# VHH binders against Asparagine synthetase domain-containing protein YML096W, part 14

Target 1, 314 residues: Asparagine synthetase domain-containing protein YML096W, of Saccharomyces cerevisiae (q04489r210to523)
Amino acid sequence: YEVTSEIDLNFTSLSEVSKNLYAVLRDSVKKRVESIHPRHIENSPIAVLFSGGIDCSVIVALICEVLQENDYKCGKPVIELLNVSFENPRTGLFPSDTPDRKLSINSAKTLQNLYPNVDIKLVEVDVPYDEYLKWKPFVINLMYPKQTEMDLSIAIAFFFASRGRGFLTSLNGERTPYQRHGIVLFSGLGADELYGGYHKFANKPPHELVEELTRQINNIYDRNLNRDDKVIAHNGVEVRYPFLDEYVIKLSTAEIPINFKVNKLILRKVASQYLKLDGISSEPKRAIQFGAKSAKMTKDGNKHGTDLLKENRN

## First folded at step 1 (VHH)

Design u02 (framework vhh_7ubx_2)
Fold by ESMFold2-Fast, scan of step 1:
Structure u02 (fold): chain B 314 residues (1-314), chain A 125 residues (1-125)
Amino acid sequence: as target 1 above (314 residues)
Amino acid sequence: QVQLVESGGGLVQPGGSLRLSCAASGFTFSDYWMTWVRQAPGKGPEWIATISSGGSTMRDDSTKGRFTISRDNAKNTLYLQMTSLKPEDTALYYCARDTSYYEGLDYDSRGFDYRGPGTQVTVSS
């Protein structure tokens, strides 16, 4: 694929382009939901890898729209939002206290309010530091040949999410253990590569952004999918990637102006205009960072996220 | 009040090295991701590197072999170590407080809410 270098300075056309993106994303999600046997949807939940961010929230909303087109005889269809949060011994924060968990709670509440005919369960997957240390060598072996700390942080998050052991928190604050039942997982993977979401894309001039996004999308299997498929499949689940649909990729690379991809502008427009996710699509003005979440759980704080892992490498 | 003050710039010959510092005050430095950005004459701002509150780094591919970002939370200071400097590295270098974070399984870039005034780096003979 070749990412277009087109720049559109008429922000009125942003709404037109976002309408087209909404349509192809919805078709992508619908195709993947419909590939699950209808009886299985009635009896088995659909799981989603969930951060509370815009990528996965758009996918959840589109799944809800598709599910609501069906007449279910066995009550509400169930969506399991798998939200992973890690204990960070360097900051002293428990998983329940992280900004990401709070974002996920708020985004899940927004989705629950918008889609009362779908039973949306936020599954809080808490990863204690000792549990991380126990499984770290195993995940390193599963993710071979990927050997950087950044790759490990992503792989271990996917590993614990796909295991799906967490808690449901009731309105009174009571937390009950919960195990994922859904065997099909939806992931927001691909959105960063298509719509400029990685931090390293921030403030790049358009020419360099075009080249970088072109490189990323053409190499996504080697960089992300191979790693993630190995880790997730180990836990017996099948993953769906709506952003990696052929039509979504073709529209996103060929027909969306490069300037509409800064900080995922085009995706945030879809979310606010077509999915009523205004609160989720807005920029937080006072975000606080408490470590790299899953990026560094060691007591050696000087290692870089892209450095090769020093311990056991197959 | 949030303040970021860069220092360490200057005139350096090609192939030389410089260490830039950014002194932060008015906020809990250890809670924030921090970024280095440069702007060359007649060009837009260019992202160089980011360091998370936990110490993980992200660097532009074109400079990652020559530039290293680091932080000292006890001193509320951000650093950029630059080696093998080239004339094209001539720019005003800014540090910025970054509101970006991981959203569980996703990464979300929220942009910068504060920048320093910058420190000038000039690479020439």
Scores: ipSAE 0.000, ipTM 0.164, lowest interface PAE 15.1, mean pLDDT 74

Design u03 (framework vhh_7ubx_2)
Fold by ESMFold2-Fast, scan of step 1:
Structure u03 (fold): chain B 314 residues (1-314), chain A 125 residues (1-125)
Amino acid sequence: as target 1 above (314 residues)
Amino acid sequence: QVQLVESGGGLVQPGGSLRLSCAASGFTFSSYAMTWVRQAPGKGPEWIATIYSGGSTMRDDSTKGRFTISRDNAKNTLYLQMTSLKPEDTALYYCAAGDEYYLTGSEWGYDFDYRGPGTQVTVSS
């Protein structure tokens, strides 16, 4: 794929491009929802990896639109929003305090209010530090050949999120244990690579932004999918990536002016104009391990993301 | 109470040099990765460099030839040495305590536990 260097400084094409992106994203989600066996949709929830951010919220809203096109025999369809948060001794944060948990609570309420005919469950997956330590060796084995501290922090977050053991919090604050039932999991992977979500891109000259986004989208399998698929699949769930649909990638790379990718402008426009997600925060992208606080659990003086895991060193 | 206080900013002519300092207190400075970030008027924040507790550094490719990050753990102080300054370097520069969030090849992100109020650098002739 090659990202276009076209620029539209007057934003004259913004509404048209946003409409086209909405249509292609909706079709991508529809294909992936409709390929789930009808018995699974009617009798089993659809799960979504959920940080409360715009990427996954757009996917949830599109799933809701698709589900509302069908007449279900057995009541409301169910969506499970899997939000993972770690107790982190280094930062002193509890799972309730993580950036992703706070954002997820607010975004889930917005989605629940917009789609009352869908039973949207925010599953709060809390990971105590002792639980992290218990499963750490197992996850290190699953993610092989990836062997860095960064890979572990990402893999462990996906492992616990996809495992889906958490809590539902009622309006009066009561927390009830809940286990994921959905066997299909939707992920927002690809949005940052297609629409420029990282802070480092906000101030890049257009030609540098074109080069970087082209590199990222062409390398996404090697960098992310190979690791993530191994860890998530172990929990018996099939992952779906709507942003990595052929037609979504083609339109996103070839037809969206590069300046519409500053701070995800084009995706925020789709969210506000077509999905009524105006209330969802446009906070900077945080990778799952930092939003959920699974990175750097100890005050270890020499560790950084590329350091090799001690357990895997010769 | 955690505090990060930047200093050393000001007006400088193109081609000039500045050294920014960030004085840290209220946390174990030596145990944290430390980062410099800048934000120009009307633009989003741009990551410049991170130095890890062990002294290893990562720098943004666009500035790594002109900017050097360093730390003095005995003084709880972070530094950014800037050379060959350009008008495009005009921004509010702030320090942050936090780790990287994303790694693909040469790409580095950030995660900030604490952030300072910033020091203004203006490059003008």
Scores: ipSAE 0.000, ipTM 0.284, lowest interface PAE 10.9, mean pLDDT 79

Design u04 (framework vhh_7ubx_2)
Fold by ESMFold2-Fast, scan of step 1:
Structure u04 (fold): chain B 314 residues (1-314), chain A 122 residues (1-122)
Amino acid sequence: as target 1 above (314 residues)
Amino acid sequence: QVQLVESGGGLVQPGGSLRLSCAASGFTFSNYAMTWVRQAPGKGPEWIATITSGGDTMRDDSTKGRFTISRDNAKNTLYLQMTSLKPEDTALYYCAKLPDYSTYWYEDSDYRGPGTQVTVSS
């Protein structure tokens, strides 16, 4: 794929490009929802990896639009929003204090209000420190050949999120235990690489941004997808990646002006104009391990993000 | 009474080097991650690097080969060593304190210094 260097400084094409992106992204989600056996949709919810950010919120809204086209006999279709947060004794933070948890609560409320005909459940996956220690060696083995401390913090967040053991919190604060039932999991992977969501993209000059995004999207399988698939699949879940649809990638790389990718401008425009998600204001610059606080959990901390894990340095 | 004061900026020729310092006071410096951010006239802030209390660094790819972030906890001082400076490095350079040990994003900073001006010109 070749990312275009086209620039539209007056934003003249923004509305047309946003409309085209909405159409191909909705089609991408629809294909992936409709490829799920009808029995699974009616008997099992659809799960979504959920941080409350714009990427996953756009996916949830599009799933809701697709589900509302169908008349289900068993009542409202169910979407499970899987939000992971870690107890971190190094920082003293509780799972309720993580940035991703706070954002997810607000974004879930917005989506619930927009789609009353869909039963949207925010599943708060709290990971106690003793559970982290118990499963750490297992996740290290699952993520091989990835062996860095940063890869572990990301992999373990995805492992616990996809396992889906958490709580539902009612409007009055009452928490009820809940277990994920959905066997199909939607992920927002690809949005940062297509639309410039990483912190380092925000201030790049256009030519460097073109080079960086081209590199990221062409290498996504090795960098992210291979690792994430291994840990998620272990929990018996089939992952769907709407942003990695061939039509979405082709439009996003060839037809979206590069300046529309600063802070995900184009995706935020789709969200506000077509999906009424203008209230979701998060800037998705945090990696999952920082938002969920799965990094630096021990008293000795992580030495470097790219350093090999201590148990694997032998 | 958190205070951050940058110094070491100035006029330098292309290819030159500068070392920026940030003197911190009013908090336990060794317990917090610190970051360097720059802002050129008419541009938004650009993140350079973050260093954790433990010395782990996260760096912007465009500058990591030329710029090195470091800290001296005994002196409550943050440093940015800049080499092979280019005209496009001309900017006001700020240091900033992050509130959480594991937070690496400068947008989360709770305190920022007034900045020190770096001008790269021949």
Scores: ipSAE 0.000, ipTM 0.130, lowest interface PAE 17.3, mean pLDDT 76

Design u05 (framework vhh_7ubx_2)
Fold by ESMFold2-Fast, scan of step 1:
Structure u05 (fold): chain B 314 residues (1-314), chain A 125 residues (1-125)
Amino acid sequence: as target 1 above (314 residues)
Amino acid sequence: QVQLVESGGGLVQPGGSLRLSCAASGFTFSSYSMTWVRQAPGKGPEWIATITSSGSTMRDDSTKGRFTISRDNAKNTLYLQMTSLKPEDTALYYCATEHYGFTYDEDYLGSHDYRGPGTQVTVSS
């Protein structure tokens, strides 16, 4: 794919492009929801990897819109929002203290209020440090041939999130154990690459942003999907990537002016204008390993993302 | 096995030029974006430049007027041409396959799937 270098400084095309993106993205979600066997929706909810940020919240809202087009005989449909948070001894943070957990609670409430005809469950996946240590070697083996510290921090977060063993917190604050039932998992992967979530180049000239986004989207299949699919599939789920739909990618690369991708402007516009996610649309997206605090987990850890894992000797 | 081997480092005078090479093996080099990163003593890694599989380049503003990244797919080799070298360019320089970028931690701006052991560049009067 080739990301367009077109620029629209007067924002004259913003409304039309936002409308077109909403339509194409909604169709992408609809195709993926409707490919799920009806028995799976009735007997198993739809699961979503959820940080509370704009990428996954847009997907949840679109799933809700699609689900509301169908009449269900047995109650309202269920969506499981899988939010992972790690106990981090280095920083002294508990799972309840992570940025993703706090944002997810607020974003889930917003979505629950917007879609009362869908049973949206926020599954709080708390990972104690001892549990992290127990499963670390297993995840290192699953993610092969990826072997950097960064790959481990992402893989372990996806492993525990997709495993889906957590808690539901009631209105009175009571927490009850809950296990994921959904066998289809939706992911917001692709949004940062398409709409400019990469902070490294946020203040760079437009031509440098074009090159960076072109680089990221063309590398996503080789670098991220292989790793993520291995880790997530091990927990018995099939993953769906609405942002990586061919028509979404074509529109996003060819027809969206480059200046609409600074800090995901175009996606935030879709969220606020078409999905009533005004409160969420201003929140910055964090990569899962940073928001969940799975990066730099070891007590004495000051490793860089490029460092090779010391346990990967094979 | 994936191997990235840097060469061309050494001692150079301020104002001098140096060309670094990175020999790649064990993967389809032409299909990967490649990057140069440096790390000075006591400092975190600093991204220098990336070149895509198609040959498009991204460069850090502080060095892009003096450093040029290029590749030769027929030889599976990545290059960094450095001119007008300054004492502050003293660092371990390594090449890496591009890793998918992350946004909120400065320590991870240079995250990569594979990297070489590096080649030392010392700029001294």
Scores: ipSAE 0.000, ipTM 0.154, lowest interface PAE 14.3, mean pLDDT 75

Design u06 (framework vhh_7ubx_2)
Fold by ESMFold2-Fast, scan of step 1:
Structure u06 (fold): chain B 314 residues (1-314), chain A 125 residues (1-125)
Amino acid sequence: as target 1 above (314 residues)
Amino acid sequence: QVQLVESGGGLVQPGGSLRLSCAASGFTFSSYGMTWVRQAPGKGPEWIATITSGGYTMRDDSTKGRFTISRDNAKNTLYLQMTSLKPEDTALYYCARSVEYFDTSGYEPTHFDSRGPGTQVTVSS
């Protein structure tokens, strides 16, 4: 694929392009939902890898729109939002107290308010530090040959999400155990590569952004899909990637001006204009933060990643 | 019991150098990452550098090129080599045992669960 270098500084095409992207994304989601969810049947929950961010929230909203096209006789269709949060041993913060969990709670409430005819369950997957330590060596072996620290952080999150053991929290704060029932997971993978979500894109001039996004989208299978498929499939779950639909990729690479991909502008416009996700569409993507300032590696991250394997005697 | 004891601090003139040491005991030193943190008068703690069990380092950009973190696993000792010291480097320096932490936003190796009492560095002329 080749990412267009076209620029629209007056934003004259923004509304048309946003409408076209909404239509193509909805069709992508619809094709994937209808291949797994029988019409008029309530006992086929759909699971979503959920961080509370714009990518997965757009997918959830589109799933809700598709599900609302059906006349359900047995009650509301169910969507399971799988949100993983890890205990912070340094500060004594439990998973329920982390910023990541709080964002997911707020985004889930927004979606629940917008789609009252869908039973949206936020499944809070709490990972105590000792559980992380227990399963880390297993996940490292499962994701082989990928060995970087970034691969591990994503793989461990996907592992615990797809394992699907968590809690539902009521309006009164009561938490009840819950196990994932959905056997198909939807992922927001591809949005960062298509719409410029990584923090390293924030200050790139247009020609460098074109080159980088072109590289990212053409490398997505080897970089991300091979890792994620292995880890997710281990727990008996199949994944769906709406952003990696052929028509979504073609429109996103060929028809969207490059300046509409700064901080995911085009995706945020779709979310705000067509999905009423105003509160979520304004949230910036969270960057990795080390201590009080961003850390700088003095050796390559791949070598740092192998140190994790030494600790577990892989 | 985990124990960390820093040494090597003192009074030094601007442009000078100091080497801080941290003696570790009560755990398998070679299996843990180690961190240097400083706290200046009236300010909160500031992360300086982390070295992994494999010897790979991460440093704060503000001290890059002046401070070098290293370790000697045979001696259970962590080091911080400081050069071109400035008055703004005046702080209590302490070492800490790194905790590997993951969340959905990424991998954070700069957290810690144990620290020493610190060694005072004062840069003044």
Scores: ipSAE 0.000, ipTM 0.191, lowest interface PAE 12.8, mean pLDDT 75

Design u07 (framework vhh_7ubx_2)
Fold by ESMFold2-Fast, scan of step 1:
Structure u07 (fold): chain B 314 residues (1-314), chain A 125 residues (1-125)
Amino acid sequence: as target 1 above (314 residues)
Amino acid sequence: QVQLVESGGGLVQPGGSLRLSCAASGFTFDDYAMTWVRQAPGKGPEWIATISSGGSTMRDDSTKGRFTISRDNAKNTLYLQMTSLKPEDTALYYCAKGRYTFSYHGTKDYPLDYRGPGTQVTVSS
C-alpha cells in the first residue's frame, strides 16, 4: 500500500472524502455481517470489542444500520459490546474507575438512544487481579512468538474481553452476571494505522506522517493481527476487521489527503456527519492496555513495554 | 422505476474513438456507484470500470490505458470515453447501477441490481 502525500489545506474535498469513506466503511461492515450464517444472527448476537471510542462506535453504528435493512422474526437483533476493565493494584484503580469503562457507559447510552430497534447490551467485563494472575501464564503461551510486556498487556485485555464473562447493569443500577453468546466478534483494528492518532507528528512535514502511516499499515499483520487472532480465537469467536477491507484500505491510503488524518479528523467527520455520533467524536483516543488499565500491573511496572518477559528467578 | 439508457455507440474504424453516455432516472444518481460492462457475441459479460458516488474509479487492467469512466452528477449521466479502438472491442456496452447506496466495490464481483438495454459498438474497416 502507498499512502498519498496529497494535501488539502482549504478542506474543499472534506465533504466528498467523508461521504466516500462512509460508503466504503458501510459496505465493509455489510459484507462482514452478511457473511454470518442467518441462523447465527437470529439466534446469536453479534459481539464487538468496545472501548467507547470513535473507532468501535463507528463500527457499532454501521452494524446497526445494516441490521435495520432486514426484518428479523426473533424480535430485535442483539449486539454485545464487550468492555474490559482491570483491577490494577499498582495504581489502586478498580474496574469501575478505568477511562474505558466510563467512556463505554456513556457511548453505549448514545448508541442505544440512536438505535432503539437494536438490543445493545453493554457487557462489563471486570478482571480482578487474582484472576489476571491465574490466566497470565496461559495467555503468554497463546501469544507466542510475541514475548514483550506490551504484547502481554494487550493480549490479556483481548483474552478477557473476548471470553466475555461480565455483568449487565440495569437502569435501576442492579448488576446481573452475563456471558457472551455471539460467535462473531467485530474489532476496530486498522483505524489508527489508516487515519492517524500520532499527535507527535502534528508539526512535522507531511512526508514524515506519510512514511509512518505507510509503515504502520503494511506491518499490521506482524504487529497486531497475528497476536490478536490467537488470543481471541481461543475463546471460540471469529473476528471481523472492517477497517482492513481491501476497498477501505485502498480509499484510505490513496484518496484521503494526509492533513485529514491528523487526530483522526476524517473518521471524526464521518462519525459526526453521517452517524450522529457528535458526542463520541470529541472523545480522546486511548490504546486498550491504557484505557482498560492492563499495563504495568506489578512493582516492575516502570519497565519499558518492549522489554522481554522474564523467566523465573534462579 | 429505475431506468438506464445508453447511447453513443456505432460503427468506428480501428484506431478511432467513441464516447458512450448513460442517462439515469428513477433513483438518486449521485448516491450509487455506476459500472460499465460489455458483452461480445458468444462470450459472457466482461467488467470494464466502476465509478463511486464520489468519483473514484476502478478499471480493468486490460482496458484502463484506453478507456476512461466519468460521471456528471448534475446531469445524472455516466460516460465511457474510448480511444484507440480495436476489432476485439466490438461488443454491446451496458451501463449498470450498483446494488447498495454509496457502494465502492469497483470489481467484477460488485453486486449490480439494474442494467440498461445496451449500445452496440462495432470496430471494423
Scores: ipSAE 0.000, ipTM 0.123, lowest interface PAE 17.8, mean pLDDT 77

Design u08 (framework vhh_7ubx_2)
Fold by ESMFold2-Fast, scan of step 1:
Order: sequence, then C-alpha cells, then structure tokens
Structure u08 (fold): chain B 314 residues (1-314), chain A 125 residues (1-125)
Amino acid sequence: as target 1 above (314 residues)
Amino acid sequence: QVQLVESGGGLVQPGGSLRLSCAASGFTFSSYAMTWVRQAPGKGPEWIATITSGGSTMRDDSTKGRFTISRDNAKNTLYLQMTSLKPEDTALYYCARVDSEYQLLYEGTDYFQHRGPGTQVTVSS
C-alpha cells in the first residue's frame, strides 16, 4: 500500500471521507463479529483490548451497534473490556494510579451510558511487580526473535491483558475477582499506522509523513502484529483486527488526505459525528506500554526502547 | 482436508535466485489470502509477504526489492520469487492460509492452523 499525498487545506471533503470511513469500518467490525461461531456469541462474551482511548473505543461502539442488530434470547450480550495496569516500584505507582486505568474507567462509563442494551464490563487487570518478574522470562521466549526493551514492554502488557485475570469494581468501590470468558479478542491495532497516532508524526512535513505511514503499514506484521499475535494466541484467544481489513486499509491509504491524519483528525471526526463519543474523541492517545506503565519497571530504568534485553536468554 | 505443500528450496550461492511454490488442496484456494513465512533454526517465525484473494500484496520492507509474492488461482499455487539471496535468507520457508477472505493479515501467526511442512533454503558458498 501507498499512502496518498493529497492535501485538503479547506477541509471540504472531511465530512464525506468521515462518512465513508464510518461505513467501511462498521462493515469490517460486522464481518468479524459475524464470523464468530454462533455458539461462541451465545455462550461467550466478546473481549476487547482496552486503554480507554479513541482507537479501542471506536471498536467497542461499532461492536455494540452490530450486537444491537441481533436478537439474543437470554439476557444482554456481554463485552469484556480488558484494561491492564502495572505496579511500578521505580515510580511508586500502583495499578489504580496509571493514566490508562483512569481513562478506561471514564471511557467505559461513557460507553455503558450510550449502550444500555449491552452489558459492558470493565475488567481491571492489575499486574503486581512480582507477577511481572515471574512471567518476564516466559514472555521473552514467546516474542523471540524480538529482543528490544520496547518489544518486551508491549508484549508483557498484551500477555497480561489477554490472560484476562482481573476485577470488576462496583459503584461503591468494592472489587470482585473476574476471569475473562470471551475467546475472541478485538484489538485497535493499525489505527496509529493508518491515521497518524504517534506523536513523532506531529511535526513532520507532508512528504515525510506519507513516507513514514507507508512504511509503517507495509511493515505492520514484522513491527507489531507478529509480536502481539504470539503472546495473545498463547492464552487461547483468537484476535480480530478491524483496522487491518482490506477495505479499511484501501480507503484509509488511498482516499484520506494526509492532513486529516494529524492527531487522528479523521478518526476523531468519525467518533464524534457518527458514534457520539464526544468526550472520548478529545482524549490524547497513549501507547499501551506507557499508559499501563509497563515501560521502565526495572530500578535501573535507563534503557532506551531499541536497546537489547540485558538477560541472556540461551 | 486442507493441504499445503511447499517446493523449490535447496542450496544456492549468495547472489543467486530461487522460486518457491506452494500447492494448495482441500479448500477453495481463490477465496483465501495466502502468506509466506520463514523460520531459521533457533528463531521465531518471520513474516515475508501476504497476497489477498484479490491479488493485492503486502511485503516486508527488508525483502521488498528482492522477493515477489504471486499466485495462480487456476493451478491452486502460491509463489515466492527470491533474487539476490544472502546468507541471512537461510531458513525453512512455509506457506499458510489466511482464515478470512477479507483480512489482509492472518490471525494467531505463531499458531498456524493451516500451514505446510516447509521447504529448506540454504544460501552458502
């Protein structure tokens, strides 16, 4: 795929392009919900990797729209929002203190209010430091040949999220243990590469942004998906990537002007105009490893994201 | 009964070329996206390229100029044309079926439900 270099400085096509993206993305989600074996939908919830940000929240809203088109005989359909948060001894932060946890609580509340006919459960996956240390060598082996600190930070976050052992918090603050039941997991991966979500893109001239996004999309398997699939699939979960649908990628690369990707403008427009996610659409993006505070958990803490892992892994 | 069988591997000198084939049977080949993956001894699988049912391709940047993925639906066959081979290209090469016609990338990459046994490519003088 080659990302278009078209620029629309007067925003004359923004509404039309937003409507087209909403339609194609909704179809992408619908195909993936409908491909789940009927027995699984009837007996198991749908799980979503959830940071509370715009990418995953758009996916959740579209799943809710699709689920509301079906008749379920026994109760409301269930969506499990898997939100991971790490204890960080370097900073003294507990899982409840992370930016992702606080954002996820607010975003889940917004989605629950918008979709009262869907049972949306926020599963708070807390990772104590000793659990991180216990599973770190195992995850390093699963993600091979990826060996950087950045790869480990992301892989460990996805590993614990997909395991799905956490808590549900009631209105009075009482926390009840909960285990994920959904065997199909939806991920917002691909949105940053399609719609310019990384803050390193913010100050690039259009031609450099075009080159970089083209590189990211054509290399997404090696960069992200290979690593993420390994740790997620290990926990017995089938992952779905709505943003990586053929038609979503084609429309997003060929028909969205490059300037509509500054700060994910096009995706925020879809969220606010078509999904009533006004409060969520204004929140800044956080990469899962930074919001969950899985990065820099060692007391040494001075490793860069591209540095090789210290431990000799055989 | 889904079957995928790779062929065309072998020993080749640096700078040489090889064309790999993957023969598919037991399913409607034209309806599925297909992928090539390689795995060197002691390493995890490395994605090379995917071709959709419609013929669109997605390729790894490091091999993009040297490797070309293609398909022949009439023969139920997937191909990988490799040029300017390097010692680093030494690996077991295998093909896999993408489970959804509409997905560019396959799910559970390390847990291929339908993949072939692989064909060994060795690049050495």
Scores: ipSAE 0.000, ipTM 0.124, lowest interface PAE 18.6, mean pLDDT 73

